# Designs tried in a protein design chat: VH-VL binders against Calcium homeostasis endoplasmic reticulum protein (CHERP). Part 8

Target 1, 141 residues: Calcium homeostasis endoplasmic reticulum protein (CHERP), of Homo sapiens (Human) (q8iwx8r149to289)
Amino acid sequence: ETQLDMNEFDNLLQPIIDTCTKDAISAGKNWMFSNAKSPPHCELMAGHLRNRITADGAHFELRLHLIYLINDVLHHCQRKQARELLAALQKVVVPIYCTSFLAVEEDKQQKIARLLQLWEKNGYFDDSIIQQLQSPALGLG

## First folded at step 23 (VH-VL)

Design f6 (from e6 with light chain S51R)
Fold by ESMFold2, look of step 23:
Structure f6 (fold): chain C 141 residues (1-141), chain A 121 residues (1-121), chain B 108 residues (1-108)
Amino acid sequence: as target 1 above (141 residues)
Amino acid sequence: EVQLVQSGAEVKKPGESLRISCKGSGYSFTDYYISWVRQMPGKGLEWMGKIYPGDSDTNYSPSFQGQVTISADKSISTAYLQWSSLKASDTAMYYCARGYDYEPYDYFDYWGQGTLVTVSS
Amino acid sequence: SYELTQPPSVSVSPGQTASITCSGDKLGDKYAHWYQQKPGQSPVLVIYYDRKRPSGIPERFSGSNSGNTATLTISGTQAMDEADYYCQSADSYGTYVVFGGGTKLTVL
């Protein structure tokens, strides 16, 4: 059975939620790469982030800062060719992005929409995923 | 404690070469970008370029492309800024700083003490 | 050629609120970060992500960013706050770092 220390993961997520400093992001990213031992491990980590971010009543800064963790992990997956972790994140990015985008008014949506521009530029996702992200209500439907 | 320690002040003549250094400690040197920032006497901050020491990926401001070389030696946690032929207009304070990584992590959280470079006849 | 424009100087009396602006096209879509530089010293980060303070920065420092303008605000301004202040962001496409021209804050 696939097992991860989710207490340790959550302890690393909290500084990201609170401050989102480079050091907090780097610690969370390094933990994820250190624990990316198999496809099921990658799917557990990605699913945990999805659950935290898409939870009803999650604070917007929690959602945004954990999406920033995902953004850093995507960047390093591409540099390290970490196919299994990238694939796990690709499976959850649509509900993560679309739920977070729809949960806020337009003034906060700008920061989230900026990430989509960067993700398109960096080539993290195929056209099908990008199309869903560009139409958040349809992406969740 | 994160620290960036730069090499000492330099007095040079036009046409001479120069390499100044920035040694990082207290963090994983290869996991963060190092930028170089120029400040001419009495003027503002100008970003020159950056390097990711982990793979030597470098990027330059258009204003500095071809003017300087940015490099790193990850075995000694050190970044470098180098001129092949100094000009008097290179007289300035030069800072290394940790950052700009990429959006949204595009701020400079730690700065070196600066290296004053004076180029005069 | 993305530019960030700051006023060259701002003067404030001790105890009053200082506001330093930084203007750039659609700056609110990105983050503005702010640095303090005292004479003869290295810059120090005082605001990141538009409005967050690093550890050790007094609560009197705050920031905002919307539309085309970011603002650094110092409430209860003290003599020790006298310094040059620079805003910084990415260019429109995220290729280059851009600093504002700097603002000299004078407390008198």
Scores: ipSAE 0.729, ipTM 0.904, lowest interface PAE 1.5, mean pLDDT 92
Fold by ESMFold2, fold request of step 24:
Structure f6 (fold): chain C 141 residues (1-141), chain A 121 residues (1-121), chain B 108 residues (1-108)
Amino acid sequence: as target 1 above (141 residues)
Amino acid sequence: EVQLVQSGAEVKKPGESLRISCKGSGYSFTDYYISWVRQMPGKGLEWMGKIYPGDSDTNYSPSFQGQVTISADKSISTAYLQWSSLKASDTAMYYCARGYDYEPYDYFDYWGQGTLVTVSS
Amino acid sequence: SYELTQPPSVSVSPGQTASITCSGDKLGDKYAHWYQQKPGQSPVLVIYYDRKRPSGIPERFSGSNSGNTATLTISGTQAMDEADYYCQSADSYGTYVVFGGGTKLTVL
């Protein structure tokens, strides 16, 4: 019943993966907001991003740049009071962040850790989610 | 393509008011921040502040808080920088630049051509 | 407040490698972005996210960022690269935009 054009979504994700320009991020974010028509639609989009980011063998830049898309969507969910899309992303952010953090050495982890500092400052997540993000191995179980 | 077109050069006297403009085209004006950047003669770039035209959220550098007003009219895709009372020390080139609010996207990919403001008695 | 420090000038001969530094406390935890400004012109973005080139920027432009220092590197420097260069990042808390003081690159 709940359908989204995932080929169109992936076509918007690829420029984000490749360059992560503001235009690419904005196009992906705008598509997600245009398709955030119900909680199941939001969960499909969030689940798709989780699946792409947490896939075995996903290159780190793919993971990082799609996390940057999520970061922009979180910011705009807060501004637009888009509670259903925010809730869908909150359900997947722990595996997304923790998998990506644990996949690399300390020299690359600093960019991801900086992002968590910014999420904490901006209040996107409750304390339970933040605690899991701060302890990545425990967050994945 | 993306363009930021600024209003023309201004010659003013101390104490006068002024509003300069920056019109964005070729992109979704309300989806990006517009920053204002000052460059005094022979000096470097100084970030003054920004506005998100989508909701008028405005943020100022501490150095410029209370010195200028940043605003936007999204119906005509235009941002503004204004002074209520100019000083000779406001003589500078003023750029608008398109950006995002925050890290990690905190670079400016497009810049206006600049507006030279000269304030002299 | 947070400061980004650049050398005031750098001089190179054509064909040599130019390096322009930008120093700030823990700058490597954030991104450094770089702009070129020629006389009478607006700044132009040449590097974003520490090392990525926008479309149209020659491959001889590259960047790095580690610890407290970001570096813009121009290999095979040409006369048309003569310009002022500015680094830019966020302040420590991520609230404000900060520019470096600028570096005049002279190609002799």
Scores: ipSAE 0.650, ipTM 0.886, lowest interface PAE 1.8, mean pLDDT 92
Fold by ESMFold2, last read:
Structure f6 (fold): chain C 141 residues (1-141), chain A 121 residues (1-121), chain B 108 residues (1-108)
Amino acid sequence: as target 1 above (141 residues)
Amino acid sequence: EVQLVQSGAEVKKPGESLRISCKGSGYSFTDYYISWVRQMPGKGLEWMGKIYPGDSDTNYSPSFQGQVTISADKSISTAYLQWSSLKASDTAMYYCARGYDYEPYDYFDYWGQGTLVTVSS
Amino acid sequence: SYELTQPPSVSVSPGQTASITCSGDKLGDKYAHWYQQKPGQSPVLVIYYDRKRPSGIPERFSGSNSGNTATLTISGTQAMDEADYYCQSADSYGTYVVFGGGTKLTVL
């Protein structure tokens, strides 16, 4: 019963990975909200993004641009009070951020660290999650 | 084809009210911000503020807070910039531009053609 | 308030490389975006995310951003590149949009 068209999801993710335009981000975000029908649906979408971003072979642009999709979804979860989708993303954000931060050198880390500043300002996560994000090596264990 | 079409040029006297418009087409109007940008004669671009037509959330540059009103009518895909009492210093070109959210995708990919407002001293 | 500083003007000969700088505190931690504005026309996006070109922008336009300075570079500059150029980013807290003061590029 909890089925998602993951081929359609991946087809929307590819333009985000390639160009990260506002139209590509908006299409991916709209798909996720349209499919956020239950907690299991939200967890499937969030888990899929985690798996794509944390994969050993994922290149930096893929990781960063899919994190930007997550960033847009987090913002709209607050606007729409989409508690279940927000909760699903909160469960995966630590491995997503910390793996991506630790996988790159200092110059690319600046762009990733900027997202954490924005996430703190916007109040998407509780103090426990923020502390793990602030210490990426400790956040992964 | 994304398009932002602004209302025509205006010639006004100090103290008059004015509302200019920006109509969006070719995209989901309620999913993007509309910003207003002022360009005084011979000067650069100044961000005035923005609106998210989906919920009417508005933000103003501190330089323009209280001086203009930004609004939208999502039923006709139109954003507005309004003055209750024009000054001669309001003489400028006014652009609307499509934004999205905040950083990192805070660039303006589409711009209206501009509305020239002339306020005779 | 956060400010972006550009030189008021840059002059180059046709075929030469033009560089237009945009300076702001910790600008390299954020993105710089660039717009071209020809006389009597609306601005046009030429670079987003520091260095990406929108569709239809010639490859001679490129960008970089590190430390406190972003740079728009136009190689093989042509007469039609003569325009005003503006950089744009967010303020330090990501709340407001900030434009640079603009740079007039003269191709002579």
Scores: ipSAE 0.586, ipTM 0.873, lowest interface PAE 2.4, mean pLDDT 91
Fold by OpenDDE, fold request of step 24:
Structure f6 (fold): chain C 141 residues (1-141), chain A 121 residues (1-121), chain B 108 residues (1-108)
Amino acid sequence: as target 1 above (141 residues)
Amino acid sequence: EVQLVQSGAEVKKPGESLRISCKGSGYSFTDYYISWVRQMPGKGLEWMGKIYPGDSDTNYSPSFQGQVTISADKSISTAYLQWSSLKASDTAMYYCARGYDYEPYDYFDYWGQGTLVTVSS
Amino acid sequence: SYELTQPPSVSVSPGQTASITCSGDKLGDKYAHWYQQKPGQSPVLVIYYDRKRPSGIPERFSGSNSGNTATLTISGTQAMDEADYYCQSADSYGTYVVFGGGTKLTVL
């Protein structure tokens, strides 16, 4: 059965949440790739990120910084042809993005929206997902 | 410890070619990118361009496009900045700096010590 | 081309609060980063992502970014804080890195 140490994952996520340093992001990314051993593993990781990001009371920096991690992972999934991890992230990106976008103050929405622009530009998601991301209020419906 | 170590000062004449180097250590060189920044005497910082050593993807500032060449040798964790024909106006301090492209508005967390290039007849 | 504008110089007395501004179109929608450069030295990152401090940077350094203006604030300014400060961001597409013109902070 799928075995992942979620505590270990959380320990890597915490520096990302708190500081969002390059080294922290890189470490989180590398851990995810190292543990992307099967589709269930990928889904477990993606699901965990979703749960953390969409949790009630999650503060803006937590959401944004973890989405930055996701952005980095997406970038490398495309470069490395890591299809299973990419697929897992594609399944959770809509609630992640939409929840984060709607929860933040308007003056900070653009920082999240910029990621959508990158995702569109880089072609990480199909049109159906992109359309949902473009309408966050509807994306959660 | 993350370090960027640049090659030593250069004294050149106009028309000469030059390549300066920036060696990274203490981190996975190919996971990050290197930017080059020019600072003319008594002037501000100017971004020249960057290279991703992992795949040698390069991006230049419009002001420096065609004026310099940025390259890298990932086998020795080294980035390069080179001129085919130096001008007196190229006299400046040149810094390399580390970036990581996980968000669109990146910053430089580590800098080299700088390489002074003096071009005079 | 995208530009960041800084005042050429700012002067403060020791213990006072120094504020250095960096202005750019919709800069608040982006990020502003700040570097300190002392004479003969390399730039040092003092603020990233508008308001975050790298490890080792004193708490008296803080940053904000809203609208078109980012601000580096140094509370309780000390003599050793005298330096040139540069803000940095990117163009509208995040393609090209852009530095401000730099601000010379003088501690009187």
Scores: ipSAE 0.902, ipTM 0.951, lowest interface PAE 0.5, mean pLDDT 95
Fold by OpenDDE, fold request of step 24:
Structure f6 (fold): chain C 141 residues (1-141), chain A 121 residues (1-121), chain B 108 residues (1-108)
Amino acid sequence: as target 1 above (141 residues)
Amino acid sequence: EVQLVQSGAEVKKPGESLRISCKGSGYSFTDYYISWVRQMPGKGLEWMGKIYPGDSDTNYSPSFQGQVTISADKSISTAYLQWSSLKASDTAMYYCARGYDYEPYDYFDYWGQGTLVTVSS
Amino acid sequence: SYELTQPPSVSVSPGQTASITCSGDKLGDKYAHWYQQKPGQSPVLVIYYDRKRPSGIPERFSGSNSGNTATLTISGTQAMDEADYYCQSADSYGTYVVFGGGTKLTVL
């Protein structure tokens, strides 16, 4: 099957990282759905986001904005019954959330914690994942 | 170019029904939501509620719940705000505004030009 | 109900720095957004995500948010900046959008 162009993906992620505008998020989301053609492609996209977000030295805005993209994609996965893409994101959400939560200053932790509240409310993840997200220090251990 | 174009000014009497419109263009209408905001004469902005045109999911402010109806026709990229029975106190400027539900706390990046509604006996 | 409190008015001389505050319970844990509205016009987004500027907004506009208070700062204030300014966030649970009461900025 056709290979994913990760450079193209990164080109879409950059405006999200820099500005996190609605149009940027929408464009990234649409690209992900357009390229969610197989489970391996879904996992490749999810893994790429994980790698970018959890990279050493990644600044807070990068992590937060890309998690907002993930949040949007999760929302639409549920709405559209996109099970493969949802499953791929479920595999990477724990290191993404926990790394970001532990790396941020205490006064900004609630910016990330709010996402967990939404994820719990919307039922994007099973109880096992939620428990790991609720204890970030243990989630990475 | 993203635009929200609202219907023209309305002059009504108490008890009459009214529906005003907000048409979006220059973007995928169903990928975003539309909020309605009231501004009474000489007063501040008040969030009324929002609708996702893609599935018509609506959410109202407690202050406006049951007072108005928000709807949308995605086939023509239009959102609506309607009253079944207007009151004099409904006299105000009404704005539609674009939002996107990717973040926990919404903001509005594009606004309509506003629709003035005047209700008097 | 959740409320955002703004001063009704702020005055500043041309070239000086104007500061408009917006206070709400745990507002710093959420986001504050700011809108400018001139007479007879629609609101215009000037700050989003506490401190980010939309394209086309001058660099003299900046924002901060911590504790219970968000602040819109306009450095080198110009006559054209005279307007009403509204902060916006959400209630305690992030369910409903909430606007501040608005601040009239007068450039003397």
Scores: ipSAE 0.899, ipTM 0.949, lowest interface PAE 0.5, mean pLDDT 95

Design f6 (from e6 with light chain S51R)
Fold by ESMFold2, fold request of step 24:
Structure f6 (fold): chain C 141 residues (1-141), chain A 121 residues (1-121), chain B 108 residues (1-108)
Amino acid sequence: as target 1 above (141 residues)
Amino acid sequence: EVQLVQSGAEVKKPGESLRISCKGSGYSFTDYYISWVRQMPGKGLEWMGKIYPGDSDTNYSPSFQGQVTISADKSISTAYLQWSSLKASDTAMYYCARGYDYEPYDYFDYWGQGTLVTVSS
Amino acid sequence: SYELTQPPSVSVSPGQTASITCSGDKLGDKYAHWYQQKPGQSPVLVIYYDRKRPSGIPERFSGSNSGNTATLTISGTQAMDEADYYCQSADSYGTYVVFGGGTKLTVL
């Protein structure tokens, strides 16, 4: 019974990709929490985001802004103790971060690397995941 | 439409207590931070602190820690700024502003109209 | 302890380009956001994420941020642009909000 309306999800992702406003981020986050009914639902959402962000044709703005959605979901998973959604995101964060970091030059890498600093401070990931994020080429190995 | 409506201007004497309010409407009040910002007469903007009404997580600027209390009542979508004992130096305009997170979304997209607090003997 | 430094004032003639700087240590690693405040009014967001313009803000407003300096640029400056402008970012550790001291833009 693992069924999600991915057209509805993509409709909420597009404003995030385009403008990344607080309202767009909040709408996407709220959809994810309302549809996080079981571990397989969480895995489908997280996998969808990974597929969109790591796609060969994805532009930097798409990658960055969808990572910003993930960032907001991580903050709220920890506060709400939404362990299943957090675990699903933890399984995909390495390919998401490392692919996005390696796809751009140093000036754009600054914006992505700043998030890693915040993720370390907030304790979203164990040391093994953090080490992979800190060494992006090895993290995709 | 997102709106932040603040309580009216206050004229007070030193030593009196005061609580001013900021009522949010047109959005999910518990999903966003509310910050308080002071502007002394003829001066710039100073961030005082913030609250996340969803769980009452509160954070203060070091300059304002212990000087004011920030709180919220999520059942009426209202944030508060409170002094236990006003000083003449508290005379200023006080704004509430909607935020989301320190980074990267740490800008303020909507502001209240301001509450002028005048403290004089 | 993290500070954002702005010039106290900038003067420009109508139609010219105004540039308002905001300096802070490694500011380019973070975002700079900009607010316009006209006399007797609340601040209004004019630039977020260094260079993005909210809906309703004229295209003559633009922004940049690199190294230690962010810049708000107003091309074709109009009399209605006369206001105080504040930059804003996070402190170095991302704990506190920091405003610049403000810049009074005068359109002569």
Scores: ipSAE 0.549, ipTM 0.860, lowest interface PAE 2.5, mean pLDDT 91
Fold by ESMFold2, last read:
Structure f6 (fold): chain C 141 residues (1-141), chain A 121 residues (1-121), chain B 108 residues (1-108)
Amino acid sequence: as target 1 above (141 residues)
Amino acid sequence: EVQLVQSGAEVKKPGESLRISCKGSGYSFTDYYISWVRQMPGKGLEWMGKIYPGDSDTNYSPSFQGQVTISADKSISTAYLQWSSLKASDTAMYYCARGYDYEPYDYFDYWGQGTLVTVSS
Amino acid sequence: SYELTQPPSVSVSPGQTASITCSGDKLGDKYAHWYQQKPGQSPVLVIYYDRKRPSGIPERFSGSNSGNTATLTISGTQAMDEADYYCQSADSYGTYVVFGGGTKLTVL
């Protein structure tokens, strides 16, 4: 009942990781919305993304491009008023962002920090989450 | 295959109205932005504005706000650029281009063939 | 009000490396995308996300972006690369699209 085809999900994630084209992002986002049938489904998808992004072996472009998928999904959660998917992503965004930010040097950190600026402006997260994102060492854990 | 097909060239007089079109095919039209880009004779590219046909969210460059109207009819996968009263200075090539929301995806991967609009008395 | 500045022209001999710059305040915090436009044709995307190539774009096209300057680099430049090149990014707030003024690449 609360089963998702994670092999199908990963097949959509790979083009995002490789090229991060808008077609690849859109396909991944559309899959997530089509499969967001219940809170447990949303949490499975969000947890899978967290696990992929925060894995010790994940390289920077994998992390960044999957964060770009999350960015697109956050935007569309507001457009569609998808509270359950938004809530699931809010539960995982801190470890996702902070792990990725701390894994790289300043020049790559600028691309990630730019997203946080946009997320603040767009109001995706409450002040507590934003403060954790702004202090990555405190945000982990 | 993604294609953007624009309406044909127009020759108009100052003061006339005009609507040109951009029909998208080969992709989910309502999931992407369509931008309009002006290129005046011998000049560079100028972003005019964009529309998200899925909900008609429309954004204009400050330079073009109030100068044109951007709209879409998602039932026929078509975006429009419209002038209520053309000026001779509107003489240019007009492109539509497929975009996606905002940063970081704010590049244009597919372009229409262009619509030449000539406004002369 | 955000502007991207490009040199009006760049000339290079065949086989040499062409470099086309695009300057804007804190452009390295954002992405630069690049388009090629040949006479009478629509623009074609040649670089996105600072340095990635769309399918079908030759490996001799590359890009970089840091600080205030993005650079399109064409190694082993060929006569067919002669075109106008435009950079494009977002404004400071990510609200508007901004194009550079364009650079005419001449391969002599």
Scores: ipSAE 0.689, ipTM 0.899, lowest interface PAE 1.7, mean pLDDT 92

